# VHH binders against HTH-type transcriptional repressor CarH (carH), part 4

Target 1, 299 residues: HTH-type transcriptional repressor CarH (carH), of Myxococcus xanthus (q50900)
Amino acid sequence: MAERTYRINIAAELAGVRVELIRAWERRYGVLTPRRTPAGYRAYTDRDVAVLKQLKRLTDEGVAISEAAKLLPQLMEGLEAEVAGRGASQDARPHAETWRESMLAATQAYDQPRVSDVLDEVLAALPPLKAFDEVLAPLLCDVGERWESGTLTVAQEHLVSQMVRARLVSLLHAAPLGRHRHGVLACFPEEEHEMGLLGAALRLRHLGVRVTLLGQRVPAEDLGRAVLALRPDFVGLSTVASRSAEDFEDTLTRLRQALPRGLPVWVGGAAARSHQAVCERLAVHVFQGEEDWDRLAGT

## First folded at step 13 (VHH)

Design r1 (from q3 with G55S)
Fold by OpenDDE, fold request of step 18:
Structure r1 (fold): chain B 299 residues (1-299), chain A 121 residues (1-121)
Amino acid sequence: as target 1 above (299 residues)
Amino acid sequence: QLQLVESGGGLVQPGGSLRLSCAASGFTFSSYAMSWVRQPHGKGLEYIADISDKSGKTYYSDSVKGRFTISRDNAKNTLYLQMNSLKPEDTAMYYCARDKYYWYRGGMDSKGQGTQVTVSS
């Protein structure tokens, strides 16, 4: 799988380093050798961004850039060993499972403080997107399925969902603001499951996309008004709860009609992919996989 | 390295049945939801079915509901797709995919090389 790459502007934003400074560092100290796109643009990897973050950290600490550059290989070996050690630690998977089990057990016991503590541990140990993908989202999915099966109560589901939501909101606040592309994100009018939407928002923010988050149960007309006012580059809609194909089509038709013609509309979630044919008929994009994040981001 | 290897495809007559298999390696199979997707010639990817890693709950697209069954054997690191009552419109390259919880439960991060299924008289 092609390694995800970022343009210099996005890399700069992610690293908190000015573009001019990145260029200067590359030119003067050779700290990065980013790949070039076929069009000749610099393509920065997550590793490159990590390097930039490290350089920024050191320089912020008062280390001269020339010295920081010299220390970088050692730091990166340590990071790579840590990342490879953390990444090669096939053992992080056991940690994710352990965290989820712990939070689930705490949820079942209505032990909110314990859930909170485990969440803090997760967020201290993992980057935001990884925390979401490997721990938070799986937990919530499991919680949802257990609720549906009657093994968890509504109260238990709400307890853990609200706590996770609070953390996600915090992560969103800490995420880059985005500047290059603007997306309005909302749930379907009757959709109450907003965690997928929040995760999408988090991902897009980290991709440098400006996100206006409208949340759950957004009426079609209200969405239309918001979009007219905001003039985003795209709309992203979350739909998770199962519904009939007919109901889905009716709802999506209303949504499409409320939005400007020609505006790209994306739908994501379990319901969206189950009704993909309906989306196609309405010329709405269905989120399918990893590559669609880049499409959404316009990269 | 993550690997997904599909097998079991072939030529079948309308109304026939096939069973696809996907051998997974390079990751903890039991910890991931898995899905099947397909791509007809000249068309985009189409979601078929997914199965939860936790509950084993299964979900299906409208196009295959009632005809296809997704299942998994975690001990064998294998995903299956039983396809019954096959139709010509089911002709496609079929891919096994590893799901991530994008949009809660709506996305994959990787897929295999695929196995061709052709339904024709």
Scores: ipSAE 0.896, ipTM 0.955, lowest interface PAE 0.5, mean pLDDT 91
Fold by OpenDDE, fold request of step 18:
Structure r1 (fold): chain B 299 residues (1-299), chain A 121 residues (1-121)
Amino acid sequence: as target 1 above (299 residues)
Amino acid sequence: QLQLVESGGGLVQPGGSLRLSCAASGFTFSSYAMSWVRQPHGKGLEYIADISDKSGKTYYSDSVKGRFTISRDNAKNTLYLQMNSLKPEDTAMYYCARDKYYWYRGGMDSKGQGTQVTVSS
């Protein structure tokens, strides 16, 4: 899979470093050698962004950039270990399962403090997106399926879901503010499952996208009014709960009609996948996978 | 290295059946939800079905519901797609995909090289 790359503006935003400073650092100290696109634009990797973040941190701490640059090999070793650790995150998988099991057991026992403690451990150990992808989302999916099967009660589901939601909201709050692209994110009018939406928001924020999050059960007309006021670059809609194709089409038709013509509309979630043909007929983009994050981010 | 290798495709008459297999390697298969997607010639990717890594619960697109069955054997690191009552519209390259919890349960992070399924008289 082609390594995700960012334009300099996005990299700057993600790293909290001005574009001019990045260019200066590259030119003066050779701290980064970003790849260039066929069009000649700089393409920064996650690794590059991480390097920039570290340099920013050091300089903010009062370290001269020249000195920080000398520390770069050490920083890179740490980053490579972190990136290789992302590849070698084979080792975190056992931990992820253990964490999920622990939280599930605690949930079953109505032990909210234990759930909280394990969540804290997860978030201390893993970057936000990894925490979400490897621990939080899988946990909630499992919890949901267990509830559906009758092995967990509504109370137990709520106990753990509320805890996870709170942490996710905190992660969103701490995420970088995007400036170059703006997305309005909402659930379908009757959709109560907001975790997918929150996860999408988190990822988009980390991609440098400004996100207005409207949450669950957003009426079509209200969404329309919000979008008219905000004039985003795109709308992202989450739909998870199963419904008939007819009901789905009716709802999506209402949503499409409430939104400005020509505005890109994206739909994600299990229901969106299941009813992909309906989405296509209504000229709505269906989220399918990893590559669509770049499309959403405009990168 | 993550690998997904599809097999079982071929030419079949309308109303016929095929069983696709996907051999997974390079990751803990049992820890991931898996899906099948397809791409007709000149068209985009289409979701077909997915199966949970936890409960084994299965989900299907409207286009294949009642005709296709997704299953998995974790001991063999293999994903299956039983396709019955095949139609010409089912002609496509079929891909096995590893799912992530994008939009909760709505996305994949990788897919195989694919196996061609052609339904024609």
Scores: ipSAE 0.897, ipTM 0.956, lowest interface PAE 0.5, mean pLDDT 91
Fold by OpenDDE, look of step 14:
Structure r1 (fold): chain B 299 residues (1-299), chain A 121 residues (1-121)
Amino acid sequence: as target 1 above (299 residues)
Amino acid sequence: QLQLVESGGGLVQPGGSLRLSCAASGFTFSSYAMSWVRQPHGKGLEYIADISDKSGKTYYSDSVKGRFTISRDNAKNTLYLQMNSLKPEDTAMYYCARDKYYWYRGGMDSKGQGTQVTVSS
């Protein structure tokens, strides 16, 4: 299907940017290279409109257009992932479920090669964050619940979780390196479920955050030593496994005490949100949702 | 377009009960975990409960455990929150939320406009 294109006036309206400004940005900073119609008119794509929206956002936030233009390549990588993600999101949903079902069936059959093949298909079809959000994370959650209910064995759970982990680590390695903000990410001392943490790491990396990933079961004292050495802007902790409020408070208190005063500490996971009052008492931020990614990224 | 519309809020006395409903549209409801969150006036968001899209397993915050029950009807695209033994501290705007598996069931990506619950003598 021929890519939908817009005239400059329509693009301007869609992006909320004046036509004169678009022309100026194009001329001065080369931020857009719109196609031209046979008649010589500029034809803007959805991608172009997205770029304009992003530039507008940055400039509205007080970023000089010259600086915004320099950031555009990085932003576009994220945007392309998002646009590809939005356009693919409606159509990919049926596919996402199909992929999950396929991998689950393969897992039940102890068919590791089939799980691998489906993973490859997913990662070829979807951007990394979308793959994680729509396919990998839901799959693992389902696998976990099935294990808890006794419908999957430990071996089956391990089979699929290890494979997904390997792919996720690969995605992390391929993710952009953060530049300005630095976060240290770790699981609670007794927490073995690291996939949530890895997903968070992946997202933060794509938001331009430098991430030091310490992984699962990190002792409080060791975390403290690492943070003293690295001097990050924040610490992100993951806790998934259910525990009593008392045990949670004891653990989090120990963690908070091991970390420098004034350092922002974030906690994510099912256990964290279930014990939100404890976190608040200890001046620890609980991850709630989509908006908190920007807060973590400092944007 | 994704829509979440909460209803059922109101004024109730301490010890009373309310049942909230959330009508979902614009997405495949059965494919998403759903949650309830609340926001007291002048305070931040607080997680209340969530329900799995896969197993239907339910989870609760410490503050409401034993008093509140989350449930869903996929055929009706509706989420429910049964609230019993209500306390003044339960006074808040209540939101239905669509969850994503951030931090492994730790976050939401959207919420409704909310319904006000006021518990007062």
Scores: ipSAE 0.883, ipTM 0.948, lowest interface PAE 0.5, mean pLDDT 91
Fold by ESMFold2, fold request of step 18:
Structure r1 (fold): chain B 299 residues (1-299), chain A 121 residues (1-121)
Amino acid sequence: as target 1 above (299 residues)
Amino acid sequence: QLQLVESGGGLVQPGGSLRLSCAASGFTFSSYAMSWVRQPHGKGLEYIADISDKSGKTYYSDSVKGRFTISRDNAKNTLYLQMNSLKPEDTAMYYCARDKYYWYRGGMDSKGQGTQVTVSS
């Protein structure tokens, strides 16, 4: 019940409207009737700030304030209907599709500020793993495939991928460090696509696993040295870019040979599933689905 | 409630063809990558193919590349697998699966009950 309220100076800052203008609008057009605190100050609600933002938008577009005030009841009914979804159900799938569509449209228009706004909304509404699984990762895959096909330019891909990557890295650094099991995560040699590895790291950290993240293009010999020093419970490897079966087998053989014989080795990513038989011959686990997270996390 | 219902399995001679279908319901089909996996008797799950949600980008396992074709119809919420040049080794229970974006692209979170394909002389 005790909804957040703001003093007039803070409401003005949030809405981008000068204090004197807020007072003038209240007095002359009756667009707000804020409550007063026991100390006598005006208290503006989130709804009041939304009204001020709508008035600013309309007046910035050239609508006279008197006319904007007349439009306000209709506009606020629409806004109130969308705000009524504020306590949205635990099922965020309808919003996830809408968010992805909005970000894609903004990307097509080179509208980076709008992509940023939608990302902020997603991250405010969803826990990190749900945000990644339902919005960020599907968006990155969609954008990457559209870039590959020529439907998006490299500039459009970069605009969105750089912003999403930064947010994913921030989510990873904020995740719990994990204490009970230790995985070393790296990309295949010559693999530059790191975002799948970062997503796996994020999920493992949220499952309580300690993760040492080595990143892109880790040579087999260097991985072997790191593993000998760290003595992890498993190694997780990411491979996304297409490879011939022969190249994949040669590379995986070198990796397997560089690692202790009894150490579990997992491979994830699109290329790993394509070459499952090679992985089986080399006694390497292929990540196939959600049940494999429990095996990796030791639960 | 999420449901994946496979159909189209049966008995086929080596070298024959078969087309599998999967009816999806209870989720926004057009927002997910989809895959086919199979399980030969007494063995683990084997990835076959997957297809992206909007662009139609496809991937195939080495064992079926060139023989099988995955496709989807988002308007009908249906996934398909065209299987040509069938071999006795293709005998398995075939499952339709919904993919999550684990490791960027790969890994299912749900599968159906399956449809049996038997390739026998």
Scores: ipSAE 0.708, ipTM 0.886, lowest interface PAE 1.4, mean pLDDT 85

Design r1 (from q3 with G55S)
Fold by OpenDDE, look of step 13:
Order: sequence, then structure tokens, then C-alpha cells
Structure r1 (fold): chain B 299 residues (1-299), chain A 121 residues (1-121)
Amino acid sequence: as target 1 above (299 residues)
Amino acid sequence: QLQLVESGGGLVQPGGSLRLSCAASGFTFSSYAMSWVRQPHGKGLEYIADISDKSGKTYYSDSVKGRFTISRDNAKNTLYLQMNSLKPEDTAMYYCARDKYYWYRGGMDSKGQGTQVTVSS
């Protein structure tokens, strides 16, 4: 289902904000970047309306619009957290499981259109991060395990993974631009599983981090060149595929050597967790959980 | 409210065995992957093992592979860690953790208060 969009007049009415004020806020503070219809009209999403409501609330409370605009990312995180929290009280779990089961069944049947439809439903119902955490990431992990066990074929795995990837890339494109901190994200040179990295990118973007995403199978030397050119605050590496401790150490050593001394390097993924001692020896940070997102974001 | 309560820790001699338990409440236990992590005194958090909510597949760190076994009983909302062939290096606070699929099975969102395991002659 296409994301419900509203014309500016309707958005104004829903948010309780005058049309002229919406335009002014967009122009002066860049708080909204509404999509354009093929006819060139602004199309506001439910998210856009929520943003407008928050800005109105703050300004009604006497906060200057310039300050409200600065607080908006935090407020939206809070709103998303409240919506996620209010939505977290309704155990979205049953719905999440239903969606995953539906997509899995469709995958098994090679029904790509059905997979697409369910994905659209998920993304219409849930905020991007919640959709990823509660539905997409678990689905992909389940698909991977089923493939490993021989329950799903390579073709089936590819079918659903590619569909999810496309949606995730779209979510990344729509995510806020980071301003304060810059991270370069890449997979290990031999790593083809990029979904964890994409999920990390999405979360970091929503935390206000500027992200340069290099993707899968990035050679160490190329990563080094990119980092020298971009001068990021940190590097994030993803490794999922199982490897020997020796191979992992060799690869990570090469990566560490290709990067500037003193630059923080983070590694995430199942392989990174399993080889934590190697990471520690090389002074590389291993992603452990929820608290590390703030560390990555520098907050 | 989400609660994870670890038990079963204690003092054991090198080569000995312990079985840790974690009682989970406040969430649908069967819908989450679970993990064990540990923290030696003065050191950082270390991943030990995790178990899938979907397939029940288990994964282990290099440090405990072949010695530790993670398991779960969904009917009892309980996670277990069987620890065999314990070494002094295994001395740590052990935590039960709820996993999320960060970085494709790379992270947890919560952990318990922990149970102390001390391996000493």
C-alpha cells in the first residue's frame, strides 16, 4: 500500500498549523522535505504531520521555532520511542510474527509479489527502525538459518533478501542526514552479507550520524584510501560469515593496518562476537548491544 | 517490566562444572534469541553463547566452544548454561541477555543482574 500522503492544506489541518507557516518552516529551517507528486505538489506523510504537530506544540509552549527545529530530531526520536513505546505496550509481536510467517510462506512459494505486498504493509504500519528490528532483521536471520539447515534453497534466500534489501535502501535514502559525527561503514573484504551493515547505517542515520556506506566486500587498501580522503570520526566494519579465528585475525590485522592510527574501529556481526578476543588484541571495538549505539553516535 | 534473573553461580575447582539458570519475565521469552555474556573483574563485557528463538540453533565464542552448552526451555521461560571443564580464566560475573538482531545476531538490548562464578583451586 502506498504510503498515505496529504496535500499541504490537509496536512495543515491535521497538524493545526497554517499553510503559510508550514512553508516558512520548510524554507527557513528545513524541518520538512515533503515529496512531490508527479504534478509537482507537495505530498506530506504521517511522519511529516507528526513533525508539524511537534513543532506546533513547542512553539505554543514559547519555544522559538529555530530552537524547536534543533530539538526536532530528539523529539522525533522520543516520539518514535513513544510511538514505539506506546506501540511497545501493544505487543506488536503477534503482528510481527504474522508478517514474518507470511513473507516466509510467500518466499517458499516463490511468490515475490506477495513478499512485496507484506513488506509494504510492514513499512506502512511501523517506523523504519522498528520495522527493521522487529520484522526485517528477524526474518533475514530466520531465512539464513533455514538455508543453512537445508529448509530453504539459495534461490529462495536470494528472493527474499533482495526484496528486503531494496526496501532497506529506500529507508536509508529517506533517513535524516547526519551532521555532527561521520562514520564510514563497510563489510569485511570477503563478506557478502550486508544487511547487518545496512541496518547499522539506518540506525546511525536516525541518531544524527553522517554515514558513508561502502557496502559488501570492501578491500582493506580501498577502505584505507577512502578513510584518508573522508577523514571520518570512526570506521564500522561488518562480519557475519563464520570464519576461523586465524583467518579472522589475519583479515582484521590487514584492515587495522590500512587505517590511520588512533582512528576508532568498530566491528559488528556474529563473527565479530565469536572472535572478540582477537578484536581486543587489535584494539578494535566489538559491538555488544544497545548501549554501543550511543557510543558510536558520540552521545 | 522485563526481568532477567540469573542463578547457579558459585565457587568451583578447576575442571569442575556448573549449571547456570536464567528466569525470564515481562516479555514473550520464546520470541527472542537469548545469550550469555560475562564480565571478568576489571575487564569488559565478553560474549559467550547465544541461542536462536527460531531454530534453536546455538552459537559460541572461541573461548568456550566445546566446554559450554547453551539451552532454553520456553515453557519455563528459562535459559541455561552448562559449563564444563571450568578454568580460572572463566572467573567472572555471568549475565543472561536478551538479544536483538543488531548486526545480524550481533547484539543484546538487556541483561540481568548477574551471578558470580569463581574458578579457583
Scores: ipSAE 0.882, ipTM 0.947, lowest interface PAE 0.5, mean pLDDT 91
Fold by ESMFold2, look of step 16:
Structure r1 (fold): chain B 299 residues (1-299), chain A 121 residues (1-121)
Amino acid sequence: as target 1 above (299 residues)
Amino acid sequence: QLQLVESGGGLVQPGGSLRLSCAASGFTFSSYAMSWVRQPHGKGLEYIADISDKSGKTYYSDSVKGRFTISRDNAKNTLYLQMNSLKPEDTAMYYCARDKYYWYRGGMDSKGQGTQVTVSS
């Protein structure tokens, strides 16, 4: 029976560990010896993913990575005995689609108890970042787009978004506090879409970043005052709603000028990507993808 | 596992058109937003466009808005980019990318190997 293997990006997602951290752990501590495929790329096994999960758990609990690596052989022997006794674990990806479909149908029927039950099932079954990435965020985007197109009412959209928001806030309160870097996170002035900001905060907290979360509709001057007092390592801004290039540039100019010249400023969201040339002219980083989390977190 | 295979690149004159395709496999294509990004020689990645998994909602970079059209066929697991009114500055390696919902909407977690588009003379 051929052992299932994963490329590094999938192994990272399954274990909740950044790609660059996996490479660093492999290189420095020798905890993994992934096979090479005939095509020449690294192939990570289910056992390798389990190793990464244990290292993640221990380091999240405050154990130094060098100490966690020393404990690993004993922990893996015990874990393998438990896994052999429990049977095979299966990927939850097909279940994620079922959960999203169930919640959408319940939303269409205004069935709050059913939405709540499915949300509770998701959060019991998945780690926080997987729950957000695979179920909550896609659902919110789908519902929002259906509302914009008129296939869901505002009441249906609010029903599900309010319930998801409550769960996301709970996940944030339970997330690690962070001790490595300090980021100040806010929405653009007059930006009402806070769910993207909350998701970014959750992910940064799980990367060990201390996050000061200012929320929606933060005026540029008020952000500047907060940054002066807090002296963070970076500012992360969320901008989702469509804006003209002119309005976007005017707003981003005020934000850049309110912030220290050498302070890294990142923007994320659809509006930022749409106007990326403006961001480049103003020396503001546009969030483009997974590898940018490492740059933000300073790893 | 995950595979994103771009095709349809080539040499084209300014003002011309080209259609890129991306065959996706190894994941549930219809569950992910998808995007196109490009990389001009010796420069960083530039976002081009993205499309939602179900509703077909699209976003475009200012540099291509009105000239390029992103589309998808979930039954065929294929992403498309129709490029019209091509300019020399559109010359780049074009990548198909799978998006995560970072910052609500936007941020790739994987990209393909790319297909070269060259717009000259």
Scores: ipSAE 0.715, ipTM 0.878, lowest interface PAE 1.3, mean pLDDT 85
Fold by ESMFold2, fold request of step 18:
Structure r1 (fold): chain B 299 residues (1-299), chain A 121 residues (1-121)
Amino acid sequence: as target 1 above (299 residues)
Amino acid sequence: QLQLVESGGGLVQPGGSLRLSCAASGFTFSSYAMSWVRQPHGKGLEYIADISDKSGKTYYSDSVKGRFTISRDNAKNTLYLQMNSLKPEDTAMYYCARDKYYWYRGGMDSKGQGTQVTVSS
C-alpha cells in the first residue's frame, strides 16, 4: 500500500499547526524530514502529521519545543506500536473471536492451563491495547454476564478474571512511563471493578501521559489529600457497578467537593454515562468515546 | 469500511411512539457493544442507551429509562431503539454508535450520520 501524503497546508490543517511554525520546527529542531514530490513541493506522511500533533499538544501544555523534541522518540514508539496493532487486528479478526471462544470453552471445562496458554498466545500476537480492547475486556464482560445468567459458576468466572488481571497488571508494569501531563486514576469509593481503570491507565500511558494509579476503594477525602500532594493535571475516575441516580450524585458530590474546583475531573464507565446529567451539573466530564482520549491527554 | 445507517426517524406527536433501526456492516457486529446517542439542536451529544454484544445486557440514561428500549438482532446486523411516551425534549438527531470497552464498558468509537426525530404537536 503506497504511503498517503499531504501538502503542507493540508498537513497544517490536520495537525492544527500553522504552516510557518511547521517550517520553523523542521529547520530549528530537525523533528521532520518531509520528502519532495517530483513537482518539488514537500510531502508529509500520516506519521509526519502524528509528529506535528504531538508537538502541538506538548507545546500547548507549556513544554518548550526543544524538550518536546527530546520526548518525541518515546512518544512515537508508543504510537507506532498502537498503529501496527490496529493494522494487525484488522487482518486478525478471525483470530480474536477464535481466542475468545477457546478461552470460554476452557473456562467451561475448568481448564486453567488452557486459558493461560490461549492468553499467552493473544499477548504474543497483539499489542497491549489491541489485546485489551479486542479480547480481554470483551471476554471479561461475556464471562461476567454468563455468570449472572447462570451458565457459568462463580468459580469459572474467578478462574478467568484472576488470570486476566495478572496479565493486565504485567502489561501496565511494562508500559511506557509517560513524562508529561499527569493524571491521577482511581475507582469510585466502594467500586471493586478495577479492570476498566487498568485499561484506561494502560491507554493513557501509551499516549505519553504520566499516570498515578490509586486503584480501588479510595475514599473521597483521601483522594483529595493525594491530589493536593501530587498536583496532577486531571483526575480520572472509574465506576462500573449500577447505582441509583441518588447514590451516584451523593458520591460524586463528595468527590467533587474534595477536589480543587478548577481541576478537570473525568468519570468513565457505564454508570457515568447513565448519570451524565449529574456529572454535568457537578462540572465533571463524562467519558463518551474515542475523541475524549485526546482531551484527557491534553491534545 | 465500517458503516452504520440509521433510519425510522420522523415527526411524531407528544406521547407517541417511534422505532429506530440501524443497519451495520463492515465489521463483526456480534463482537461489539452498540449504543444510541442523540444530539439536540445546538447541544452536545447525549448518551441514550447501550446493549452488550452477546447477552443483551442493557443500560439506559436517566432521561429515557422506562420509556425507551434498546435491542439488537445479531443475525440481521441490526440495532433498534423503541421509543415510547415521547416528549418534546426527545427532539434530536439520533445516532447509532459502535462501542469500545473503554473504562470496561463506556465509550463509542464510531457513529453513523443520524436520523432526525421531532416531537411536536
Scores: ipSAE 0.692, ipTM 0.882, lowest interface PAE 1.3, mean pLDDT 84
Fold by ESMFold2, fold request of step 18:
Structure r1 (fold): chain B 299 residues (1-299), chain A 121 residues (1-121)
Amino acid sequence: as target 1 above (299 residues)
Amino acid sequence: QLQLVESGGGLVQPGGSLRLSCAASGFTFSSYAMSWVRQPHGKGLEYIADISDKSGKTYYSDSVKGRFTISRDNAKNTLYLQMNSLKPEDTAMYYCARDKYYWYRGGMDSKGQGTQVTVSS
């Protein structure tokens, strides 16, 4: 079956962009290379429509089209992963499972060069967000749980987590800087686990969000001072380690008190979902799933 | 085609028990964390519990901890929720969900059509 395509007038309607703008953007910025039918007409794919929607969103938010075009390659990597999942019946998990098993076996053997080689293979084969979602994050959780149960040593856990962290930091440095909507991301006070925060930061940057990443163990008062200086559109907090409901509520109360009223505050991580009622009482959003990424990104 | 089919819901008296099942197909079940979420009438989605793909590590919301037990059988591609000591506030549509590892651990990417649980005298 042929890939679904649209003539320019339909693509314009779907994206909410005038035909003349579509042509101007194609010519001036090279953001689209629509296929030509045998009859010579431009044919726009669902991916092309997604590109147009992103450019429309950014320009509606006041981003100059030249700036939006610079953000587009990274935005489209994330969108391409999302669009590639549209209508597809096949799960890519067989390849992902093989990579995870290879890395786990190498980890068990303390074979750092092999872990590195498999990581490089994954990142060469998959877009950054898909690599993280399908391979790296599941692996990190599996390894962490095996360490917790005693099936892996702390040295084995650290060997793989340090390698993955290095790759995530590299991916973050290469990610778009973001030029709309500003989020400040930090871990809960006394929270040492930053991999979830880094993954969230990576995804938000690929959605075009400017991210100020504060990292681990940020005291509530210091977060408050940073937020007053930075004036972000939202705060995103990572909380992974298990906490009693009392400790979680005490900590989140201090965080909420340190932050301006009316500023959206989001929490993500294993502990956040467990204590959802506490978050709701304190008017803090809990990250629940895929649909929340668009809400955080302001789309 | 991904399918998540819940079953086992129904009407039950306060203090009673129910066991929910979810048959999964169209994806590699053993490669995903899985969760149960619920939606009380007129409210948003509420997380209940999740279970990791390999080790069986579980997490629970405060509202159900100690009363509900999530489990899975990877050989049968089936997720379970044992619900004990049911309360009227547990009345909701219950959904089986496939999870992603957003924020390290947490966040669904798809869910089933649900099964209704009603706890009423």
Scores: ipSAE 0.717, ipTM 0.883, lowest interface PAE 1.3, mean pLDDT 85

